VHH binders against Bark storage protein B (BSP). Designs and how they scored, part 2

Target 1, 288 residues: Bark storage protein B (BSP), of Populus deltoides (Eastern poplar) (Eastern cottonwood) (q09117)
Amino acid sequence: AHLRLGLVFTSDNNERALQDSGLYSPDSEDSSVDIAGRRFHSGTLNGSSIVYVKTGSHSVNMATTLQILLARFSIHGVIYFGNAGSLDKKTMVPGDVSVPQAVAFTGVCNWKKFRSEKGKLVFGDFNYPENGENLLGTVEYEKIKMFSPSEAPKEVFWLPITKSWYNAATEALKDMKLRKCYSDECLPGEPKVVFGSKSSTSDFYVRNKAYGDFLNDNFDAKTADTTSASVALTSLSNEKLFVVFQGVSNVAGETSSNSRVSYLASYNAFLAATKFINSIPTPRLACE

## First folded at step 14 (VHH; from y08 with S52Y)

Design z07
Fold by OpenDDE, fold request of step 15:
Order: C-alpha cells, then sequence, then structure tokens
Structure z07 (fold): chain B 288 residues (1-288), chain A 125 residues (1-125)
C-alpha cells in the first residue's frame, strides 16, 4: 500500500482551486469521512495518493484538523497550500507563491507593563505625532514550547520547514511557471515562485503597513498568514515531513486585491503544491 | 533558440480534411502544453485546442469539438491538429503555441510563451 500525503488548506477558495483544476480523483464516490465537523477526502491528485481536508481558518482549526488527519490516516507527509499577505512588495506581489524556509508564531507575545522592560515592539515608536509615549507600552515576542516524541520539549521561535522537502521543492519547482490569467483578467507581471523566505503567523491577519514593515524589518518575515506556523508545529510534533506553499493575495497596507487575484493566488499555491506532490516518491508501506 | 514551425496548411474544400503539424526546437517539448490558435480576417485570435503535458489532457473550443483532434509526438518534438469536416468558417491563419505551464487548462493566449508564424488554412465552399 502506498503511503498517502496529507494536503491541508483553510478556505473555500483554496478548495475551489483544487476542484477547478480537475486533477483530483476520489478513490470512490464515498471516499470521504466526516470527523469533528471536517470532511476528509481520500483520492489521487494527478495520480498521487492524498487525503485532503479544508480545516477552516486560523491556527487552532488547522492544528486540530491536521492532528486528526495524522492520527486517523496513514500520512507520510503534510503539504499545506494557502494564502498570505506580502510584507515586502519588492520581493513578493499578488499572484506569487512563497515557499518559506521557516515560519513563526508572531502572535505569541508578552504584553509588557507600561514603563517596564522594553519589548521588541514599542507602540510609542508608532505614535503620531512622533516622540510620544504610549500607554499601551510594548510587546515582547515569546518562544513557543515544542513537543515531540523523540526529544525533550524545547523553546523555539522559528519553526523550520523540513529541510529535505524544502530542498526537493526548490528543485522541483525551479523555473516553474504559474497561472497568470483568470478568465480575461491577467496579472500585470509574470508570477513567480519565491524560495527562502520566512513567514509570520498570527491569529490576526496582517493588513497594517506599519506592523507589516515592522515584521519584515525585525524578523525578516516576507509573508504573513494565520495558519502556516500551526502546520509546522503540528507536523513537527508528530515527526512528519512538511512543506508550505503560500499564494500571495495582497500586500500589507495596500487595498485588498479583487476576488480574481485572490483566486489566482490560491490557484498558484495549489499548482505549486501539486507539482511538488507529483515530484516526490511516495514510500510504500511494507506489508508486514 | 526556440522555434515553432507550422506546416500542412492550404486550400481544401468544405467537408474535407487537413492535418497541421507544428515542429518545435529549443525547449523541452515534453514539459510543455501545446496549443492551436486561429485568426480569421478581421477577427480576434481565438483558441482552437490544446494538449497538456500534465495528464495528457486535451481541450477544444466548442466550435471544433468532434471535428478536430490534437495529438503529440514527443520523440519528434511535434504536435498535430487533425481537422475533419472542415467548414468555410474554419478559414483562418492557424498558429501553434507552447505553454510551459501545466496543471490547469487555459485558453488565454497570454499564457503561451512561444508562438509559430502561422499557416493559412482556406476552406472553400
Amino acid sequence: as target 1 above (288 residues)
Amino acid sequence: QVQLQESGGGLVQAGGSLRLSCTTSGFTFSDYAMGWFRQAPGEEREFVGAIYSWGGRTDYADSVKGRFTISRDNAKNTFYLQMNSLKTEDTAVYYCAANPRYGYLTVNPQEFDYWGQGTQVTVSS
């Protein structure tokens, strides 16, 4: 029996991309299972065995659903595709796909007492006019405790994407061309796959330019979403291989992209994920 | 240098058949989706059909479905458009095109990176 890959995403738009592609074939008419309000679909993605599930938005939904996926299905590795905002317009624009090398929970913070120790984020630095104090004080970012079966718990800030899979993705998706057009509307430039970035995950979606710039400047985060770090944490905790594909839907601080651009971003993330899936060998479970 | 060259065009009577060929060089043919487009005088270039590398899927415009068939020979770096039951409205310059993208169907010419020079197909009544 071939091991399956887990394919996880959050939104209806992501699911639509998968469905619209015509590349997914269910194993049977009844190859779906409902667990904890989520529907798990078993089938093949362009010939590769997968189980996919729409998890819902934000980290808790992702984590709980992904854990179920890993517990109930024979999953060799986890592939995530979804949407993110660009924190650096020079590096990534809507329609691009980011393949980050690491992700972090930037919402895990200690909100410091006013006039106490200075955190990394100082609200007063963003006062208008300049040079005023802010009663909200400062925020210090915290590490998260990561659990795994084979190691003692450890405090981590950056969660690395599986190195082997990241490298494999880099090779497989080298010079990959992405979808440029939806219907009669095309992106102004050629969308591209971007490797090597870091990504920020928080329970709030980053649309504020000042904060986006702050994340970029201080953490070298090029994208921001609400779920990628959850994928990483859950996968690592289960000692599963994983990789993340983020379709860039918008730029922080700018006007929201129209629905078509958002869809293209989702679709391109899906395409990247699919190409990767089809590029990796699927281990066979030795029937003992 | 990337090259696409159409051949097989010409004059044919309505109801007749014609086979177009597109010979390619300068890129990995097997990795590309290949498409046919046509442009009639005074009209916009329109999608005719395509064969995709991913899964070997084919797609056709409604106007040519059931009459036209696209195939590819990777060993020869050539793909074909078999046109049967030709109509006068099929008269156009036919272009072959290459799309490096796969995993989805596209009819948008902007997503094809390489184009041939075109071959004239004329269907007489």
Scores: ipSAE 0.393, ipTM 0.753, lowest interface PAE 1.5, mean pLDDT 92
Fold by OpenDDE, fold request of step 15:
Structure z07 (fold): chain B 288 residues (1-288), chain A 125 residues (1-125)
Amino acid sequence: as target 1 above (288 residues)
Amino acid sequence: QVQLQESGGGLVQAGGSLRLSCTTSGFTFSDYAMGWFRQAPGEEREFVGAIYSWGGRTDYADSVKGRFTISRDNAKNTFYLQMNSLKTEDTAVYYCAANPRYGYLTVNPQEFDYWGQGTQVTVSS
């Protein structure tokens, strides 16, 4: 027997993409297991053995679900696909898929007292119409403590995607063409897979342009979501390989994309994930 | 150079059958989804059916379901449209097309990058 890959995502829309593809085949009619309110599905994705689970949004839901997945199933590695917002429309637009090289919890912060130490985010710098002081003061971004079995806990900001898998993804998805149309509605341009970016994860949606720009300018974050860093942290804590695929659904500060565009983004992320999954070998269990 | 060439078209009586072939070259055939489209006079080009690289999955327009069958032969870089129980409304120029996009069903001609020149199918009453 072979180890399985864990496929995790957050939303019904993501699940819909998986279902609509017709590429998933359950192992059996009863190959789903409910644990802690989540349903884990065992089967094959275009021939590759997987367990997938919809985790729900935000970091804690992802982390707890993923930990269950890793604890209860024989998982070789973790693949995440989901939606994200673009923080730089020059780099990525709706419909594109981002494969970030690193992700960070940008919601982990120290909110400073007014007129105390100056954090990186200074609210007064964003006053309208004139900059100045702001009672909200400043926010300093903090590192997160990461635990793993093989090393002492360490403080980290960026959580890197597994290098080997990132490289494999780069190769496997090179020149990949993504879905452009949903029914009669098509994206204005040819969607693309974008590599090399960093991503911001927080427990809030980044719809504000100023903050989006801030993240881009200060952290070189090109996308923002609510769960990617959780995937990374959990995977790393369990010493599991992992990779992240983000379908870009919107641009921070702009009008939200319609439901079709959002779906296309989800779908494209799914396609990228699937292609990657099919490109990597799955090791055998040591006892077999 | 990418080439798609349709063959097998012609005149057939209603209720009859035809088998169209599309021979391809210039690209990795096995990696592409292959589709058939048709265009009747005065009408827009419409999706007929497609076969995908993954597991030979097929999709058909409702108007041809149960009558038309698509298959592919990767060794010959050729895919086929078997048309049975032909109707007068099936009269059209039939085009084969190739879609490089990974693993999803699409009926949108804009997602097909390569096209044949077409072959005329005429179904008489």
Scores: ipSAE 0.408, ipTM 0.759, lowest interface PAE 1.5, mean pLDDT 92
Fold by OpenDDE, look of step 14:
Structure z07 (fold): chain B 288 residues (1-288), chain A 125 residues (1-125)
Amino acid sequence: as target 1 above (288 residues)
Amino acid sequence: QVQLQESGGGLVQAGGSLRLSCTTSGFTFSDYAMGWFRQAPGEEREFVGAIYSWGGRTDYADSVKGRFTISRDNAKNTFYLQMNSLKTEDTAVYYCAANPRYGYLTVNPQEFDYWGQGTQVTVSS
């Protein structure tokens, strides 16, 4: 028996990308299992053994689904691909794939009382047309408690991607050419894989430019999504290797990209994930 | 320096067969999907078929499906287009092309980065 990789994503479009690629083959006609309303699919992705599951958004759906995956299947590591928004259009644009080195829950905050202690995010600083006081007050970002089997719980803000896998991804995906066109529509430029970024995860999708800029400026976050940090936290808590691939679907503060561009982003993230999966060896287990 | 060179073109009678070759250099051949395109006078360049790096999967235009076969020899950095049951409408300049995109099936010529100079195929009635 082979250890399998867990492939997790959130949306129908992500699943569509996997299906449309023709690279996935189920182990059998009955190779899917339903658990807690989620369907887990066992098969191969271009020859690599995987179990994939569509988790839905947001962080809780991802975490609970991924924990089931890890508990019920022999998973060696976790690969996530999905969509994210760019917080810096200078570094990444729709169609690009981001491979962040770390992710954080930026939605974990202490929302302060008006005119009390000053948090990092001061709403009054964003008043239009003039800055000033705001009844929303300020927000202070907090660390989260991370549990693991081998050590005492610790407070963390950034959740690092598995170093070995990050490095492997960097090597495997170097100069990777991504999909540029879907049907009759092509991206204006050549999409690229971007490494080294940090990503913001919250239970709200960031479409606001001011907040996006704030995240970029204060945390050096280049992308924002709703699930990546959940993947990280869950994987780390189970002492599993993990990596994150984010297809950039939009830029915070800009008009949403059309459905084709969004799909391209999803597809490119899938391709990146697939190439990575195919680049790493999977250990074999003794007979289960 | 990337090079793609077509060969094997010529004049053939309808119903006949012809085998085109595309010899490549300057890139890792095995990592690329390779495609054949053709362009008839006054027509747009059209997809004929492609062979992909993973598993040797092939894809063909409907107009040539069942008649044309694409294969590749990675050791020779060469891929082929076997054309059987040729028709007059198959008359065109045939181009070989390389696509570096991983695991991506495409018929869009814009996504092929490298092209040969083309070889003329003429099918007479």
Scores: ipSAE 0.128, ipTM 0.594, lowest interface PAE 2.4, mean pLDDT 92
Fold by ESMFold2, fold request of step 15:
Structure z07 (fold): chain B 288 residues (1-288), chain A 125 residues (1-125)
Amino acid sequence: as target 1 above (288 residues)
Amino acid sequence: QVQLQESGGGLVQAGGSLRLSCTTSGFTFSDYAMGWFRQAPGEEREFVGAIYSWGGRTDYADSVKGRFTISRDNAKNTFYLQMNSLKTEDTAVYYCAANPRYGYLTVNPQEFDYWGQGTQVTVSS
């Protein structure tokens, strides 16, 4: 009878952050159920009623698992946390948490025939050492069709985070203390929460600086991950509230962060998600 | 006006025991994780142990495991360190510190918001 919050994430490091916190209490010793190979856990996170699930990597795994969560459990809204790469180190660095206002698929593309109409990504502009024609041609970025029960399908590129939940997150997190150190390794500066960003989702990791810069320049994307847009699309299609918390684990083009910094990124995203969850009314009371 | 104040320090012979207390005011005690740190002359501040904001869960430096026990009494806003089997290497100024809650224990002093003034513990041979 009670609506619960859905907490979704993709990886072992995300799950480890939740487990290491000690903040999760299962409803009972056998309060989990396996569906389609994923384990759904019912309980409380620091007093707030949730169902959580580790979905597996990338958009298809997230969308599949999230649809199961929404179909099989009474879920009011969806909270996602996970890692992302920064596309702009002047704005965000490893350890920071991004709370985007919108996310988009940037892996839904039309790869144009050589010497046909130009798409937005022109491979020849990235030749080294000199620009010119490139046999890979160009790529255009496509809108996707979003289906929902209350309106006709529509073409969309930017998927907006739920405005009321985004606003609640900005208030709850504005002075938040994030974790700076893990074991004997500390971040070089104070980690922070960054609001108002736009985020790129694709099923490939963006570690290349030139492509990261392209995304930032052409879409004003500040982060890239493999998951957030699938959370957004699935939540919007089911008309559920949602919010996204991204822990920055690396910067596109830079040497990859070590496992300790990657864990800190997961943990900080988890902390932000938890503080948000504890700041909102219970799902049943919130609907009233 | 957040205040943390340690008490219970003093001189003790090796093998002996002391109990430190940290009384707090000016914040919601139950919302904060609490930690003990120590600093010997000429050394950096060293983590001793911490207790989680919701009680029960603790973590200790390897050098004190099995000898030191920490606890908290949320009703009294008081945080304790019971030190047994003291060694001369335990000689230091001991500090209590408070860290915002939200799901982690930390050994790093840079993550603690509030600190006491310290209490001297001297272990003689």
Scores: ipSAE 0.000, ipTM 0.365, lowest interface PAE 12.2, mean pLDDT 88

Design z07
Fold by ESMFold2, fold request of step 15:
Structure z07 (fold): chain B 288 residues (1-288), chain A 125 residues (1-125)
Amino acid sequence: as target 1 above (288 residues)
Amino acid sequence: QVQLQESGGGLVQAGGSLRLSCTTSGFTFSDYAMGWFRQAPGEEREFVGAIYSWGGRTDYADSVKGRFTISRDNAKNTFYLQMNSLKTEDTAVYYCAANPRYGYLTVNPQEFDYWGQGTQVTVSS
């Protein structure tokens, strides 16, 4: 017997990539179990032993489901794949895969009481104050408290990807070529894997260019999503190895990509996750 | 330097057999899917079949299913096409190709980045 790898993702589009690949084979017995309304699947991904689960969107769904996975299954480490928006078109574009070295919650903010009680914020495609100055980029970002078995709770902002797994991913995915075409549509350039980025997670989608530029300038964040930091926090809290693969589906401030490009982003993140999973050994449970 | 070289082409009578080989170097052969394509004069390059690097999973064009078999020897970096029950419409230049894009089979030639020079197969009646 040995520990399995946990493969987690949020959406039907992510699951479709796994299903369309033909690389997953369910176990012959007890290939799935439902817990708290989520279905956990046991099997192999291109020969590597995994448990996978579709968690639902956003950080609370991910954290809840991942905690169940880690508590109820023998999991060595956690692999996440999903879509993200690029905050830096020069670094990465739709179809690329980001492998961040650190992620942070950037939606944990304190909007302190201010002396002005007048003005109207206009929300929509353009988030401008109707009267007054837009100071959204100057809100007080807060650290979160991380609990773990081995240490007293501590305040954290950046949640580091497991260094050994990040390094293994850089080697396994070095020069990796990604899927360029789906049906009649091909990406305009060659999609690539980008390493070494930082990523922003919040409960709101960052589609506004100005705010995306702020996150990039102030935090060196290259991508934004709604999930990755919850994977990091939960994994670190349970002292499990983890790594994050983000398929770029859009660029903040630009017209949304069509469904085929969004699917290619999901598929490329899936491919990167799969190649990583197949490159690492799963530790065995040894008898003491 | 990435290199693919086909061999084993030639002239055969209809109903005969040929085995094509594709020797590769300059990339991690075991990680990539390999494909065979063919091109008759005046036609576009046509998918013949492909094989994954892992598990031996294959896919074939309908026109060759049951007659052609693809295999690979990862230890020798060599990719094969066994062609049986050859027909005159199989006459073409056959190309081996490598898909460096990890983890899926494709019939789309745009996703095969490395190509051999081709070997002529001529099937006479």
Scores: ipSAE 0.000, ipTM 0.295, lowest interface PAE 14.5, mean pLDDT 84
Fold by ESMFold2, fold request of step 15:
Structure z07 (fold): chain B 288 residues (1-288), chain A 125 residues (1-125)
Amino acid sequence: as target 1 above (288 residues)
Amino acid sequence: QVQLQESGGGLVQAGGSLRLSCTTSGFTFSDYAMGWFRQAPGEEREFVGAIYSWGGRTDYADSVKGRFTISRDNAKNTFYLQMNSLKTEDTAVYYCAANPRYGYLTVNPQEFDYWGQGTQVTVSS
């Protein structure tokens, strides 16, 4: 047996980027196995030994699939790529890739009883033109209890990306040129890799400008997605190295990007992930 | 100074063969995907074929598939276009180009950072 890198993503567009690249070669024997309805693919990505899996959308799908990957395969560490929305168009625009330093669940909330202790997110007054109150009240954001083999359970909010892999990514992706065009459509500028961001994960899409601004203002979050924190929590819980690559597909509150820009976002996240994978040493035989 | 220089162009009869070379300097050749483009008088520059930075994967325009072959020699920093069964429609200035973008093959000229000066290929009937 030998250690492989785990490459995880959620969607058909993510898988299409991998397939369109032509860089993936299945193993000659036993190149895939189905477990719990997901297909795990064993092979090489431009010479680096990997197992990849399309998990399905959102945190539960990612967490269950990733736990299977870690339990059933010899995985050195986890590489995630996928799409995210920008919460700060000054920092990131569609086509860019975000490599966050930390991610957090912002969908684990206590929706407070009306007229009770105020939470961090406050809905406005007057849902109609007469006397009345917005019965939605307020929402408070909660920490998650993280379990791991080496430590007692602890309350966490920010889930840090593995420092050694984050540092390796900053070196490997230095001066990286990203894909600018798909079909006849090109991004208006040169796409770039942005390091050091914080990212928000929830099981709802953040398309609302005001909520995106709230996340940015209150958490310094630069991107929002539905998956990254589940990768972080599961990897940290299993004491595995991990890194996250987010392709910016839209800006919260702006017109939905077209399918070509969304695909470019997926492809650029894939490019970043692949370059990182090929920059780290081939894992030597060891259990982690 | 990044330099790409085409050579091997010239006059050839229809049905004949020609091999173009693109010699490169000023960058690490093995890190780049390489492409050939061509432009006939009064026409837009069009994709001919490209080869990935790693491995041997190639892609060709439909008009040249089966007749043209792209290869690279990383030891000599040289990129080749073998042109067989030439047609008068193949008459054009041929350009080599370099794409530093890791991990995919592009046909879009906007994604090639460096270009040669071109070499004339003329196919007589």
Scores: ipSAE 0.000, ipTM 0.410, lowest interface PAE 11.5, mean pLDDT 86

## First folded at step 16 (VHH)

Design A1d
Fold by OpenDDE, look of step 17:
Structure A1d (fold): chain B 288 residues (1-288), chain A 125 residues (1-125)
Amino acid sequence: as target 1 above (288 residues)
Amino acid sequence: QVQLVESGGGVVQPGRSLRLSCAASGFTFSDYAMGWYRQAPGKQRELVASIYSWGGRTDYADSVKGRFTISRDNSKNTMYLQMNSLKPEDTAVYYCAANPRYGYLTVNPQEYDYWGQGTQVTVSS
């Protein structure tokens, strides 16, 4: 067996992007295996050996599926591509691809009782009308315990993308052109790859402008999704290299993009991932 | 109105080269996968080559691999087929096709709704 890259994503649209590209070639007619209800596909992506799996949403599905991938296959590193929402329309818009430097679980919280010591998110600050009290109180974001083979467990908030891979991605994708149009529907501007952002992950998807702004203002999060932090946590726990590509499908709290824009975002993320995959060498097992 | 117009066909001797062109109009050319098909007399239409809408990836029939090259110029809305080392068995009507399914980069003949009128290529001594 030779080392492969793990390619993980969540949705049918993501899978469709992969399939529609024609860049994937299965190793054989029977190059897939079902494990725990997930189908793992072994083949090549534009010549690079990969195993890909659609995990479904949300964080638990991603984590459990990715762990299976890492346990059952010889995976050198993990590449995620998927969809996310923009928390800052000034920085990134639908159609763009975000390559974040770090991801956090923002759904890991202590929901504090009414009139307790204030957490970071104060529900009362968002009352309408302004002078009302909010019995929901406040939410304090918590760190998550991260396990690793070589170190004692530690509490972390930000999960950093593998530095070497992030740097490699910045080099590989610096001049990358993304698709602007899908089925005669075009984005209003030229889509771009955005580097250096931070991303928010929770089991609830951010579809609220106020909360999106809160995340952006308080945590400097520029995108939100439901799975990226799971990729990070799982990869780190297994001491695997990983990188994240997010196609921006919508802006939090605004009207949802149509299916075409969503697909375009997914496709652009896929292309970014593919370009990255093809830019990195695959190590030999003997050198592992 | 969608239009595909082939040109460049003709009669050549074995071993010679031809370059076919397909001029496209009536749709966003750059967004569509394109391909060449050919049909010889008494035979079924077969895929010769395909080119993806993005990235420039190409696929070829085994019978023409290494001899034919498909390419496209999106700025000119034109697809090309460079045919080298032509053989008598390459004699056919060559058709330009566009995949109507936007986003699909693979060429499936059953999925093509847009066809040119065809151009005759004859390879004979």
Scores: ipSAE 0.000, ipTM 0.271, lowest interface PAE 14.1, mean pLDDT 88
Fold by ESMFold2, look of step 17:
Structure A1d (fold): chain B 288 residues (1-288), chain A 125 residues (1-125)
Amino acid sequence: as target 1 above (288 residues)
Amino acid sequence: QVQLVESGGGVVQPGRSLRLSCAASGFTFSDYAMGWYRQAPGKQRELVASIYSWGGRTDYADSVKGRFTISRDNSKNTMYLQMNSLKPEDTAVYYCAANPRYGYLTVNPQEYDYWGQGTQVTVSS
């Protein structure tokens, strides 16, 4: 017997990438089970033993489903893939895959009373055409308390990716070829894997360029999504290894990419996740 | 081709005012955050002021805060620097620069995409 890897993602588009790949083979029996309205699938991904689940959108759905996965299955570690927006087109563009070193919740905020001391986001600094007072005032970003079995709860902002798995991903993906074309549409350049970024998670999509620039300037965030920090928090709280693969589907402030480019981003994130999964040793239980 | 052309430099007495202009062409001006840098003889180039692409937010070096005002007119593809209460220490070549980010311009000059050729400002009695 052996431990399995957990593969988690949020959307039909992510699941379609897995299905379209032809790389997944369900177990011969007991290949799925329904828990709390979600279907957990057991099988192999290009030969590696996994359990996968489509969680539903945003952080609460991810955290709830991942906790069920970790509590009810024998999981060695967690692999997440999904789409994200680029906050820095110099670093990454649609079709690229980001493997962040750390993620944070940037939607956990104190929206302060009007004319209180300034927080990190001051709406009056974003007035057009000129700065001044703004009745929305200011927002201060908050740390969250992280609970785990081995330590007292602590206040955290940046949630680090598992170092050993991040390093393994760097090695496994360094020469990876990503998919450039889908159907009759191709990316303008060669897609690439970008390592070492920081990523922002909030429950709202960041399509506004001014706010995207704010996140990049004030947090050094290169990508924004709605999920990655919940994967990180839940995995760290359960003391499980984890890694995050983000397919860049858009750039904040630019015209939204079409559905084909968005799917290609998801597929490239899936390919990166799969290559990583196939590169690590299969967990084994000791016996004698 | 991208061009940034500064104008309005000159020689002025301490305590007087001067207005610099930066005319931009060859790119979508409203997509770029803009900044003014200056370089005095024997010194490194330093950021003076920056402005968001949409004009609402500005940032200033401590040495000029309260005396200089950056602004832009996206309909004319032009950025301005109003320099009041000029001091001899303000003597420098002033450069305009453009960055594709909408937020703050970085203080690192290597991250600016486009630069003007500079205009001399000399403050002397």
Scores: ipSAE 0.000, ipTM 0.231, lowest interface PAE 14.9, mean pLDDT 88

